# VHH binders against Probable cyclic pyranopterin monophosphate synthase (moaC): the designs that were tried, part 23

Target 1, 244 residues: Probable cyclic pyranopterin monophosphate synthase (moaC), of Pyrobaculum aerophilum (q8zyf8)
Amino acid sequence: MIVDISKKPDVFRYARASANADVKKCNTAVAAKAATVASRYLPFLHPLPLSATAWCKDGKFYVEGIAHWQTGVEMDVLFGVLVGLLGSGAVKIENLRVEIKQKQTTPPIIENVNTSEAPITREGDLVASAYGRMKVVNLDIVKNPVEKGHPIYAAQTAAALNAKRLCELLGGPCPSVQHFKIEIITSDSVEVRTFIKARDITPAPEALFSAGVALLTIWDMIKKYEKDENGQYPYTYISELHLD
Short names: E, the ipSAE of ESMFold2; O, the ipSAE of OpenDDE; V2, 0.75 times the mean of E and O plus 0.25 times the DockQ between their complexes.

## First folded at step 11 (VHH)

Design ab6 (from aa4 with Y50W; framework vhh_gocatamig_d2; at its last look DockQ between E and O 0.89; V2 from the best seeds 0.81)
Fold by ESMFold2, look of step 11:
Structure ab6 (fold): chain B 244 residues (1-244), chain A 117 residues (1-117)
Amino acid sequence: as target 1 above (244 residues)
Amino acid sequence: EVQLVESGGGLVQPGGSLTLSCAASGFTFSSYDLAWYRQAPGKKRELVAWISSGGNIVYMQSVKGRFTISRDNAKNSVYLQMNSLRAEDTAVYYCAAEYGEDYIDYWGQGTLVTVSS
């Protein structure tokens, strides 16, 4: 379900997300654009008129966004970080998290930074695997249906759809997916493993993307139960996401 | 003015029962999700039970089978029935209300539950 926000007033919504990754050049234009269309990829997000920017500093990749709207923007900027890092050639991502989320009646300050773009280069075999791990406060909730549906089944579906859609965001050649598998395990965290076979073009970026989308879909479905009293996520984050 | 007023806290022996109530005013109660949170000394505030405007219920695992959340939209009230109480249930319990999965919009001031002999 897409939650009813029809009675919420418009206020300025701000969020900043980040992750650690070792990349040579940051594709911040792709990250900012991806954030603005995140609701087309994460199935339960509300569309909204997001303004976003992205930058890199000290081994971290950042996306921040603002909207004058009825709902928060933290999931949108998380998606922007994920896609931006894939567009930057990352094969290992750590600590993908919301740094801060806020609402206010006055416009927040967001500095315009010059964004950059580079075409994605693809190296690897026609078979790829990825692993991801997400820390959550309420792990037992992930195992059972919630109001939006069953988090694991929704994540499996969202990942499969998205395994075919990364090139819409990055541009360039698109793998023809021949096989996709996903396994989600709930131990002391939420763990995901994806496996993709493709024709002609390596699906390595798509293995990472689908794993990240699975975890972000679960996060979105349980986020009302994960927030602290200030609306923040101090204990919920994707701790690692990498190719096998 | 929006108010959430908890009542029913107190001292109870292990194995006992207690019912917490939260009376709400100043907003359209039936449109909101309602929840109980608790905070023990030196610990983070944590979700105990959640009941959505549509009737979906979620519990933390340690209270499943012992606690029951319910709501009465005609009385603008949410309840937490606590049975088989244990010492680790000792905490300040807070009523919370949220519309639209943004933030907890409203918090009560809390009611203390102490489980000891």
Scores: ipSAE 0.645, ipTM 0.860, lowest interface PAE 1.9, mean pLDDT 91
Fold by OpenDDE, look of step 11:
Structure ab6 (fold): chain B 244 residues (1-244), chain A 117 residues (1-117)
Amino acid sequence: as target 1 above (244 residues)
Amino acid sequence: EVQLVESGGGLVQPGGSLTLSCAASGFTFSSYDLAWYRQAPGKKRELVAWISSGGNIVYMQSVKGRFTISRDNAKNSVYLQMNSLRAEDTAVYYCAAEYGEDYIDYWGQGTLVTVSS
């Protein structure tokens, strides 16, 4: 389900997300754009008018967003970081988290950063695998149905759908996926493994993307239980996402 | 004016039972998710149990099987039945109300639960 926000007033909502990755050039334009359309890819997000900015500093990738609307934008900016780093050629992402989210009646001050584009190159094998790990406060909640549905099943579906859609965000040709497999394990954390076989071009970015989307989908589904008393996520984050 | 008023807290022995109540007023109760949080001395406030406006329930692992959250929309009240209480359950318990995720909208003043022999 998409949560009912119909009676909430419009207020200014801000969020900033970040992750660590080793990239030569940051595709911040793709990140900002991806954040604005996150609801098209994450199943339970509300569509909303979002302004987003992205930048790289000291090996860290940032996306921040602002909206005057009825719901938060933290998942949108998380999605922006994921897509931006993939667009930058990242093969390993670490510590993807929400740094801060805010709600206020006055417009927040947002950093004015120039966006840049990085060339997207697809090189590699026609088979790719990815691994992702997410730390959560309430792991047991992930194992059972919640109001939005069952997190594991929703994540599997979202991942499969999105494995075919990354090219819409990054541009260029879409791999002709011949096989897609996803496994989700709940041990001391949420672990996701994806496998993709393509006919024509490497699906390595799609393997990472689908794994990331699976984790973000789960995050979104349990976020109201994971947030602290101030609405923040100090202990929920994607610790690692990488190609095998 | 919005109010959430907790009651039922007190001193109880380990293995004992206690029922907390929260009476709400000043907002459309049936439209809100309700929750119980607790804060132990020197620790952060943590979620205990959640019941959505649609009746979906989730529990923190540490209380699952021992605590039961319920709501009565006709009485604008939410309850927490606590059984098999342990020393580690000692905390101030808060009722909370939320509409549309994002943030808790309203908090109670809290009620102290002390589990001690």
Scores: ipSAE 0.916, ipTM 0.961, lowest interface PAE 0.6, mean pLDDT 95
ESMFold2 (binder alone), look of step 11: mean pLDDT 88; pTM 0.884

## First folded at step 12 (VHH; framework vhh_gocatamig_d2)

Design ac1 (from y06 with N56Q; at its last look DockQ between E and O 0.79; V2 from the best seeds 0.76)
Fold by ESMFold2, look of step 12:
Structure ac1 (fold): chain B 244 residues (1-244), chain A 117 residues (1-117)
Amino acid sequence: as target 1 above (244 residues)
Amino acid sequence: EVQLVESGGGLVQPGGSLTLSCAASGFTFSSYDLAWYRQAPGKKRELVAYISSGGQIVYMKSVKGRFTISRDNAKNSVYLQMNSLRAEDTAVYYCAAEYGEDYIDYWGQGTLVTVSS
């Protein structure tokens, strides 16, 4: 289910997300654009008119977003960070998290930041695997149906669909996916492994993307139980996401 | 004007029971998710139990099996039955209401529960 927000008033929404990654150049333009279309990829997000910016500083990648709308924008900016880092050539991402989300009656002030593009590079094997781990407060509900659907099954479906869609966001030639597998398990955290075989072009970015999408889909489906009294996520984040 | 008014707090011995009630007004109660949070001295406020408008229930791990949340849409009320109380359950308990999935929209003023010998 996409949660009923039909009676919520428009209010100014702000969020900032970040992750740690070593990248040579930062594709901040791809990140900002991906945030604006995140609802087309994460199945239970509400569409909204998002403005987004992105930047890199001191080994961290940031996306912030603003909308005057009925719902928050934190999942959209998380998606922007994920895609931006993949578009920047990241093979290891750590601590993908919401730094802050806010609602306000007046427009938030966003200062101009320098936006840059980096070339998208596709080098690697035609078989790729990725691993991801997400810390959550409410691990038990991940294994049970919630009102939005079953988190694990929804994540598996979203990941499979999205394994074929990253190049819509990054541009350039798309790998022809020949095989996709995903395993999601719960231990003291939510863990995902993806495996992709493709023809002609490495699917390594797609292995990471589909793993990240699986975790973000689960996060979105359980987020009402993860937030603190101020609407923040101090204990929910994707701690690691990397190629095997 | 929205109001959430908690009642039923007090002093109780370990192993005892209490029922907390929260009476709501000023909004369409059946459309809202309801929750109990608690805040112990020197600690951050934390979710205790959640009951959605659709009937989904979530408990924090330490209270599962001992506490029961319920709601009565006809009386615009949400309840927390607290059994097998322990000293660690001592806190101010807050009623909360949420529409959608974004922020808690309304908070009560709290009711104190003290569990001691």
Scores: ipSAE 0.600, ipTM 0.837, lowest interface PAE 2.0, mean pLDDT 90
Fold by OpenDDE, look of step 12:
Structure ac1 (fold): chain B 244 residues (1-244), chain A 117 residues (1-117)
Amino acid sequence: as target 1 above (244 residues)
Amino acid sequence: EVQLVESGGGLVQPGGSLTLSCAASGFTFSSYDLAWYRQAPGKKRELVAYISSGGQIVYMKSVKGRFTISRDNAKNSVYLQMNSLRAEDTAVYYCAAEYGEDYIDYWGQGTLVTVSS
């Protein structure tokens, strides 16, 4: 389910997410745009009027967002980072996390950063595989149904759906997916493996995207229990996401 | 005025049992998720147990099978039955109320639970 926020007052909400990635050019425009439409891709996010900004600095990709709304925007900006890096040609993403989440009655001060676009280059075979790992505080919660449903099943569905939708965010042609497979393992962390076979163009970005979406879906579903006493996520993060 | 008042804390021997209660007032209790958090000395506050407004329950792994969270909407109260207590359960226990999933909205003042021989 989508959590009831109908009785929450509108307040200014801010969040910043980041990840480490080695990219030559940063597609910050795609990142910012993706953050604003994250609810279309992550099943349990509330749609909200988000303003987002993205930038690269010192090997890190950042997305921050603000909204005057009834719920947080941390998942939205996380999604922005994921998509932005994929749009930048990243084949490996590390330490995708929420850096800070804030709620206040006055507008937060955010940095104005110029957005840039980078052309998407698809390289690879018609078959692609990706691996993702997410560290969580309460791994046991991931293994069982929560209020939003069962995290594993939801993640599987979300990944499958989104494997076909990355082109909506990045532009260009969509791979004709012939086969999609996802595996989710809960050991000492949440691990996701995706496999995609496409007919016409490399689905490498889609493999990463679907794996990332799976992890973010799980994160969203358990975030109520993962947040600390201050609403932050100091110990929850996607440690790695890469092509196999 | 919103209030969450914990009670039931105290000194207990290892293996003992204790029941914490939290009485709430000043808000629509039935609409809120309720939780117990605890904070041990020198440690961060951590979630112990969570019960949603719809009755969905989650436990921290360390307390699963030993602790039971329950709520009584008619009494605007949430409870934590703690069995088989251990030294590592020693902490100040806080009652919390949350609407939505962004931040905890209301906190109690806490009640100290000391497990010691």
Scores: ipSAE 0.899, ipTM 0.951, lowest interface PAE 0.6, mean pLDDT 95
ESMFold2 (binder alone), look of step 12: mean pLDDT 87; pTM 0.873

Design ac2 (from y06 with N56H; at its last look DockQ between E and O 0.94; V2 from the best seeds 0.84)
Fold by OpenDDE, look of step 12:
Structure ac2 (fold): chain B 244 residues (1-244), chain A 117 residues (1-117)
Amino acid sequence: as target 1 above (244 residues)
Amino acid sequence: EVQLVESGGGLVQPGGSLTLSCAASGFTFSSYDLAWYRQAPGKKRELVAYISSGGHIVYMKSVKGRFTISRDNAKNSVYLQMNSLRAEDTAVYYCAAEYGEDYIDYWGQGTLVTVSS
């Protein structure tokens, strides 16, 4: 289910997301673009006219976005960070979180940051595995159906679908995926493991992407219950995402 | 004018029961998700129970099996039946209404629940 926002007034909505990653060059252009089309990849996001910008600073990758719309943009910018870092050649992402989200009647002041584009280099074997972990406040909610559906099943489906679609965002050829496997475990956190085998091109980025998408899908599905009294997510974040 | 007015709070012994009520006015009640939040002294406000406009219910783990959230659209009211109350349930309980999933739209003033021997 895509949540009904039809009666919400348009207001300016802002969000900033970030993650820690060790990348030499930041593909901020890819990040910003990805944020604007996040709804095409995360199943329950509303499409909205998002303006996004991205930058790297002090080992962190940032994406912020603004929209004059009926719903928040935090998931969109999270998605932007994920894709941006992957586009930058990251093999490990840490502490992917929403730093702040805001709603106001006047446009927020957003600093213009110059975007940069980095060439995407794929390295690795034709087989790749990734691991992701997400911390949530209410882990029990993840284990059961919510209004949007069952988070685990939705995440599995979203991951499988998206494993084949990263090239749409990064450009270049798409790996011919021969096998995809995903496992989701709910212990003290949400853990995702992905495995991909490709025929011709290393699917390492796809392994990370699909794992990330799975986690973000779950996050989106439970965000109604995870947000604090101010609509923020101080305790929900993807702690790690890396290649095995 | 939008109003959410909680009632039913009070002092109760451990193991006791209490029913909170929230009467809403000033908005299309049936279209909104409803929730109970609570805030203990020195702690952040936290979700207790959630009931969507479609009737889907979610409980926080700490209250699951003890608390029951329900709504009556005809009366524009939401309820929280609290059984087997514990000292750690002591808090101000807030009724909340939400349309969408971005922010809580409306809050009540809160009602104090004290669980003490």
Scores: ipSAE 0.903, ipTM 0.953, lowest interface PAE 0.6, mean pLDDT 95
Fold by ESMFold2, look of step 12:
Structure ac2 (fold): chain B 244 residues (1-244), chain A 117 residues (1-117)
Amino acid sequence: as target 1 above (244 residues)
Amino acid sequence: EVQLVESGGGLVQPGGSLTLSCAASGFTFSSYDLAWYRQAPGKKRELVAYISSGGHIVYMKSVKGRFTISRDNAKNSVYLQMNSLRAEDTAVYYCAAEYGEDYIDYWGQGTLVTVSS
């Protein structure tokens, strides 16, 4: 289910997300673009007119966004960080999290930084796998249906669909997927492993992307129960996401 | 003016029961998700139980099987039946209402529950 926001007033919504990653050059243009279209990829997000910016500093990648709209933008900027890092060639991502979200009656001040492009390259085998881990407060809730649906089944579906759609965001030829598998298990955290076979070009970015999308889909579906009394996520984040 | 007014808190022995009530006014109750949160001394406020406008219910692990949340849209009220109470359930309990999923829109004033021998 896409939550009913039809009666919410428009206010300025702001969020900033970040992750740690070791990349040579940062594809901040791809990140900002991806954030603006996140609702086309994460199945339960509301469309909204997002303005986004992205930057890198000291081993961290940031995306912030603003919309004058009926709902928050934290999932959109998280998606922007994920895609931006993939577009920057990242093979290991740590601590993908919401640093802050807030709402205001006046426009927030957005850091105005120059955007840059990194070369979008594909390196790896025609068989790829990825692993991801997300810390959550309410692990038991992930195992059962919530109002939006069953988090694990929704994540499996979203991941499979998105494994075929990363090229829409990054450009270039799309891998022809010949096989896709995903395993989601709950231990002391939510763990995801993806496996992709493709012909002609490596699906390594798609293995990471589909794992990240699975975790973000779960996060979005349980976020009502994860946020603190101030609407923040101090204990919910993707702690690691990497190629095997 | 929006109001959420909790009642039913008090002193109770371990193993006892209490029913918390929250009477709402000033908004379209049936359209809102309702929840109970609690804040123990020295702790952050935490979710206890959640009931959506559509009737879907979620409990935190610590209370599952002991507490029951319910709502009565005709009376604009949400309830928390608390059974098999334990010392760790001692807290101020807050009623909360949310439309959409970005922030809790309304908080009650809280009602104290003390579980003590």
Scores: ipSAE 0.724, ipTM 0.889, lowest interface PAE 1.5, mean pLDDT 91
ESMFold2 (binder alone), look of step 12: mean pLDDT 87; pTM 0.880

Design ac3 (from y06 with S52T; at its last look DockQ between E and O 0.91; V2 from the best seeds 0.00; counts 0 for: pae E 6.5 > 2)
Fold by ESMFold2, look of step 12:
Structure ac3 (fold): chain B 244 residues (1-244), chain A 117 residues (1-117)
Amino acid sequence: as target 1 above (244 residues)
Amino acid sequence: EVQLVESGGGLVQPGGSLTLSCAASGFTFSSYDLAWYRQAPGKKRELVAYITSGGNIVYMKSVKGRFTISRDNAKNSVYLQMNSLRAEDTAVYYCAAEYGEDYIDYWGQGTLVTVSS
């Protein structure tokens, strides 16, 4: 389910997300654009009129977003970081997290940074796999249906759909997917492994993307139960996401 | 204006039981999700149990099977039945109300639960 926000007033919503990754050139334009359309990819997000910007500094990639709207924007900016890093050629992403989210009656101030584009470069085999791990406070709720549905089954479906949709965000040639599978297990964290085979070009970015989407879908479905008293996520984050 | 008023806290022996109550006023109770949080000395506030406006329930692992959250929309009240209490359950317990999935909109003032011999 998409949670009923019909009675919430519009206030300014702000969030900033980040991740660590070793990339040669940051595709901040793709990140900012992806954040603005995240609700089309993460199935339980509310659509909203997001303004977003992105930058990278000292091995970290950042997205921040603002909307005058009825709900928060932290999942949108997390999605922006994921897609921006994939558009920057990342094969290993660490500590994808919400640095802060806020609401306020006055407009927040965004840093004035210019975005840049970089074309995605695809190198690798026609078979790819990826691994991801997300730390959560309430691990047991992942194993059972919650208000929005069953987190694991929803994540599997969202990942499969999104494995075929990364090209909408990045552009360029799209792999012809021949096989996709995903396994999600819970240990002391939520772990995901994706496997994808394509006919023509490497699906390595899609393996990472689908794993990231699975984890973000779970996060979104359980976020009511993960946030602290100030609405922050000090202990919920994607600790690693990488190609095998 | 808006009020969430907890009651039922106190001192109990390990293995004992308490029922916490939270009476709400000043908002449309049936539209809100309700939750109990707790804060132990020197620790961060943490979720204990959550009940949505639609009746879906989530518990922390450490309290599942021992605690029961419930709500009575006719009385604008949410409850936490606490059984088989342990020393680690010692904390100030807070009632919370949230509309949507954004922020906790309202907090109670807290009620102290002490579990000691």
Scores: ipSAE 0.739, ipTM 0.896, lowest interface PAE 1.4, mean pLDDT 92
Fold by OpenDDE, look of step 12:
Structure ac3 (fold): chain B 244 residues (1-244), chain A 117 residues (1-117)
Amino acid sequence: as target 1 above (244 residues)
Amino acid sequence: EVQLVESGGGLVQPGGSLTLSCAASGFTFSSYDLAWYRQAPGKKRELVAYITSGGNIVYMKSVKGRFTISRDNAKNSVYLQMNSLRAEDTAVYYCAAEYGEDYIDYWGQGTLVTVSS
């Protein structure tokens, strides 16, 4: 289910997310755009009018967003970072996390950063695999149904759906997916493995994207329980996401 | 005026039991999720148990099987039955109410639970 926020007042909400990645050029435009439409790809996000900005600095990719709305925007900006890095040609993403989440009655001060576009280059075989790991505070919550549903099943579905949709965000042709497989394991962390076979172009970005979406879906579904007393996520993060 | 008032805290021996209560007023209780948090000395406040308005329940791993969260909408109250208490359960326990999933909306003042021999 999509959580009821109908009785919440509109307030200014801000969040910043980041990840470490080694990219030559940062596709910040794609990141910002992706953040604004995250609800179309993550199943339980509320659509909201988000303004987002993205930038690269010191080996980190940042996305921040603001909205005057009834719910937080942290998942949206996380999604922005994921897509931005993929759009930048990242094959490895590390430490994808929410840096800060804020709620206030006055508009937050955000930095104006110039956006840039980088052409996406697809390299690799017609078969691709990705691995992702997410650290959570309460792993047991992931293993059982929560209010939004069962996190594992939702993540699997979300990943499968999104494996075919990355091109909507990055532009260009979409791989003709012939096979998709996802495995989710809950050990000391949440681990996701994706496999994609495509007919025509390398689905390497899609493998990463679908794995990332799976993890973010799970994160969203359990975030109510993962947040600390101040609404932050100091201990929840995607530690790694990479091609195998 | 919104109020959450915890009660039931106290000193208990290891292995003992205690029931915490939280009486709420000033808001539509049935529409809110309810939770118990605790804060041990020198530690951050952490979620103990959560019960949604729809009745979904989650527990912290460390208390699962020992603690039971329940709510009574007619009495605008939430409870935490704590069994098999341990020294590490010593903390100030806070009642919390949340609408949505962004922030906790309301906090109680807390009640001290001390588990000691």
Scores: ipSAE 0.890, ipTM 0.947, lowest interface PAE 0.6, mean pLDDT 95
ESMFold2 (binder alone), look of step 12: mean pLDDT 86; pTM 0.868
ESMFold2, look of step 13: ipSAE 0.117; ipTM 0.656
ESMFold2 (binder alone), look of step 13: mean pLDDT 86; pTM 0.864
OpenDDE, look of step 13: ipSAE 0.883; ipTM 0.946

Design ac4 (from y06 with S53Y; at its last look DockQ between E and O 0.87; V2 from the best seeds 0.81)
Fold by OpenDDE, look of step 12:
Structure ac4 (fold): chain B 244 residues (1-244), chain A 117 residues (1-117)
Amino acid sequence: as target 1 above (244 residues)
Amino acid sequence: EVQLVESGGGLVQPGGSLTLSCAASGFTFSSYDLAWYRQAPGKKRELVAYISYGGNIVYMKSVKGRFTISRDNAKNSVYLQMNSLRAEDTAVYYCAAEYGEDYIDYWGQGTLVTVSS
């Protein structure tokens, strides 16, 4: 289910997300663009007219976005960070989180940051595996159906679908996926493991992407319950996402 | 004018029971998700129980099996039945209404629940 926002007034919505990553060049253009189309890839996001900006600073990748709309944009910018880092050649992402979410009647002041493009280089074997971990406040909620559906099943489906779609965002050829497997475990955190086998080019980015999408899908499905009294997510974050 | 008014708080012994009520007015109650939050001294406000406008319910792990959230749309009210109360349940309990999962839209003034021997 896509949540009903039809009776909400349009207000300015702002969010900033970030992650730690060691990349030589930051593909901020890809990140910003990805944020604007996040609803195409995360199943329960509302499409909305988002303006996004991305930048790298001090080993962190940032994406912020604003929209004059009926719902928040935090998931969109999270998605932007994920895709941006993948587009930058990241093989490890840490501490992917929402730094701040705001709602106001006046436009927020957003810093103008220059966008840069980096060439996408694929390295690795025709098989790839990725691991992701997400910390949540209420892990028990992830294990059961919520209003949007069952988080685990939705995440599995979203990951499988998106494993084949990263090239739409990064450009270039798409791996011919021959096999995809995903495992989601709920222990003290949400853990995702993906495996992809491709015929022609390395699917390493796709392994990371699909794992990330799975986690973000779960996050989106439980965000209603994970947000604090101020609508923030101080304790929900993707702690790690890396190739095995 | 939107109002959420909690009632039913008080002093109770460990193992006791208490029922909180929240009476709402000033908005289309049946269209909103409802929740109970609580804030213990020196701690952040935290979600306790959630009931969507469609009737989907979630609980925090710490209260699951002990607390029951329910709503009566005809009475514009939401309830929290608390059983097997513990000292750690001591807090101000807040009724909340939400539409669209972005922010809580409306808060009550809160009602104090003290669990002590």
Scores: ipSAE 0.879, ipTM 0.943, lowest interface PAE 0.6, mean pLDDT 95
Fold by ESMFold2, look of step 12:
Structure ac4 (fold): chain B 244 residues (1-244), chain A 117 residues (1-117)
Amino acid sequence: as target 1 above (244 residues)
Amino acid sequence: EVQLVESGGGLVQPGGSLTLSCAASGFTFSSYDLAWYRQAPGKKRELVAYISYGGNIVYMKSVKGRFTISRDNAKNSVYLQMNSLRAEDTAVYYCAAEYGEDYIDYWGQGTLVTVSS
């Protein structure tokens, strides 16, 4: 389910997300664009008119977004960071998190409007696997249906669809997927493994993307229960996401 | 004027039971998600139980099986039945209401629950 926000007033919604990754050149243009279309990829996000910017600093990749709208933008900017890092060639991503989300009656000031492109290249085998781990406060909630549906089944579906859709965001030749599987387990955290075979073009970015999408789908479905009294996520984040 | 008024708190011995009530006014109750949060002295406020406008229920792990959240839309009320109480359940319990998602829209003033021998 996409939550009913029809009666919420428009206010300025701001969020900033970040992650650590070792990349040679940051593709901030892809990140900003991806954030603006995140609702087409994460199944339960509300469409909204997002303005987004992205930048890199000191080994971290950032996306921030603003909308004058009825709901928050934190999941959109998280998606932007994920796609931006994949478009930057990242094979290991750590601490993908919401740094802050806010609402206010006046426009926030955005100082980071510079974007750049990086070459989008693919390296790897025609068989790829990825691993991801997400810390959550309410692990038991992930195991059971919630208002939006069953987090694990929704994540599996979203991952499979998105394994075929990353090149819409990155461009270039697209892998022809021959096999995809995903395993999501709960231990002291939510863990995901993806496995993908493709014809002719390595699906390594898609293995990472689908794992990240699975975790972000779960996060979105449980975020009502994860936020603190100030609406922040101090204990919810994707701690690691990497190729095997 | 929107109000959320909690009641039913008090002193109980370990193993005892209490029922918390929250009476709401000033908004379309049936359209809102309702929740109970708690805050122990010196600790952060934490979710206890959540019931959506459509009736979906979630609990924090430490209270699952012991606490039951329910709502009565005809009476504009949400309840928390607390059984098998433990000292660690001692806290101020807050009623909360949320329309849509992102932020809690309304908070009650809280009711104190003390579990002590």
Scores: ipSAE 0.689, ipTM 0.878, lowest interface PAE 1.7, mean pLDDT 91
ESMFold2 (binder alone), look of step 12: mean pLDDT 87; pTM 0.875

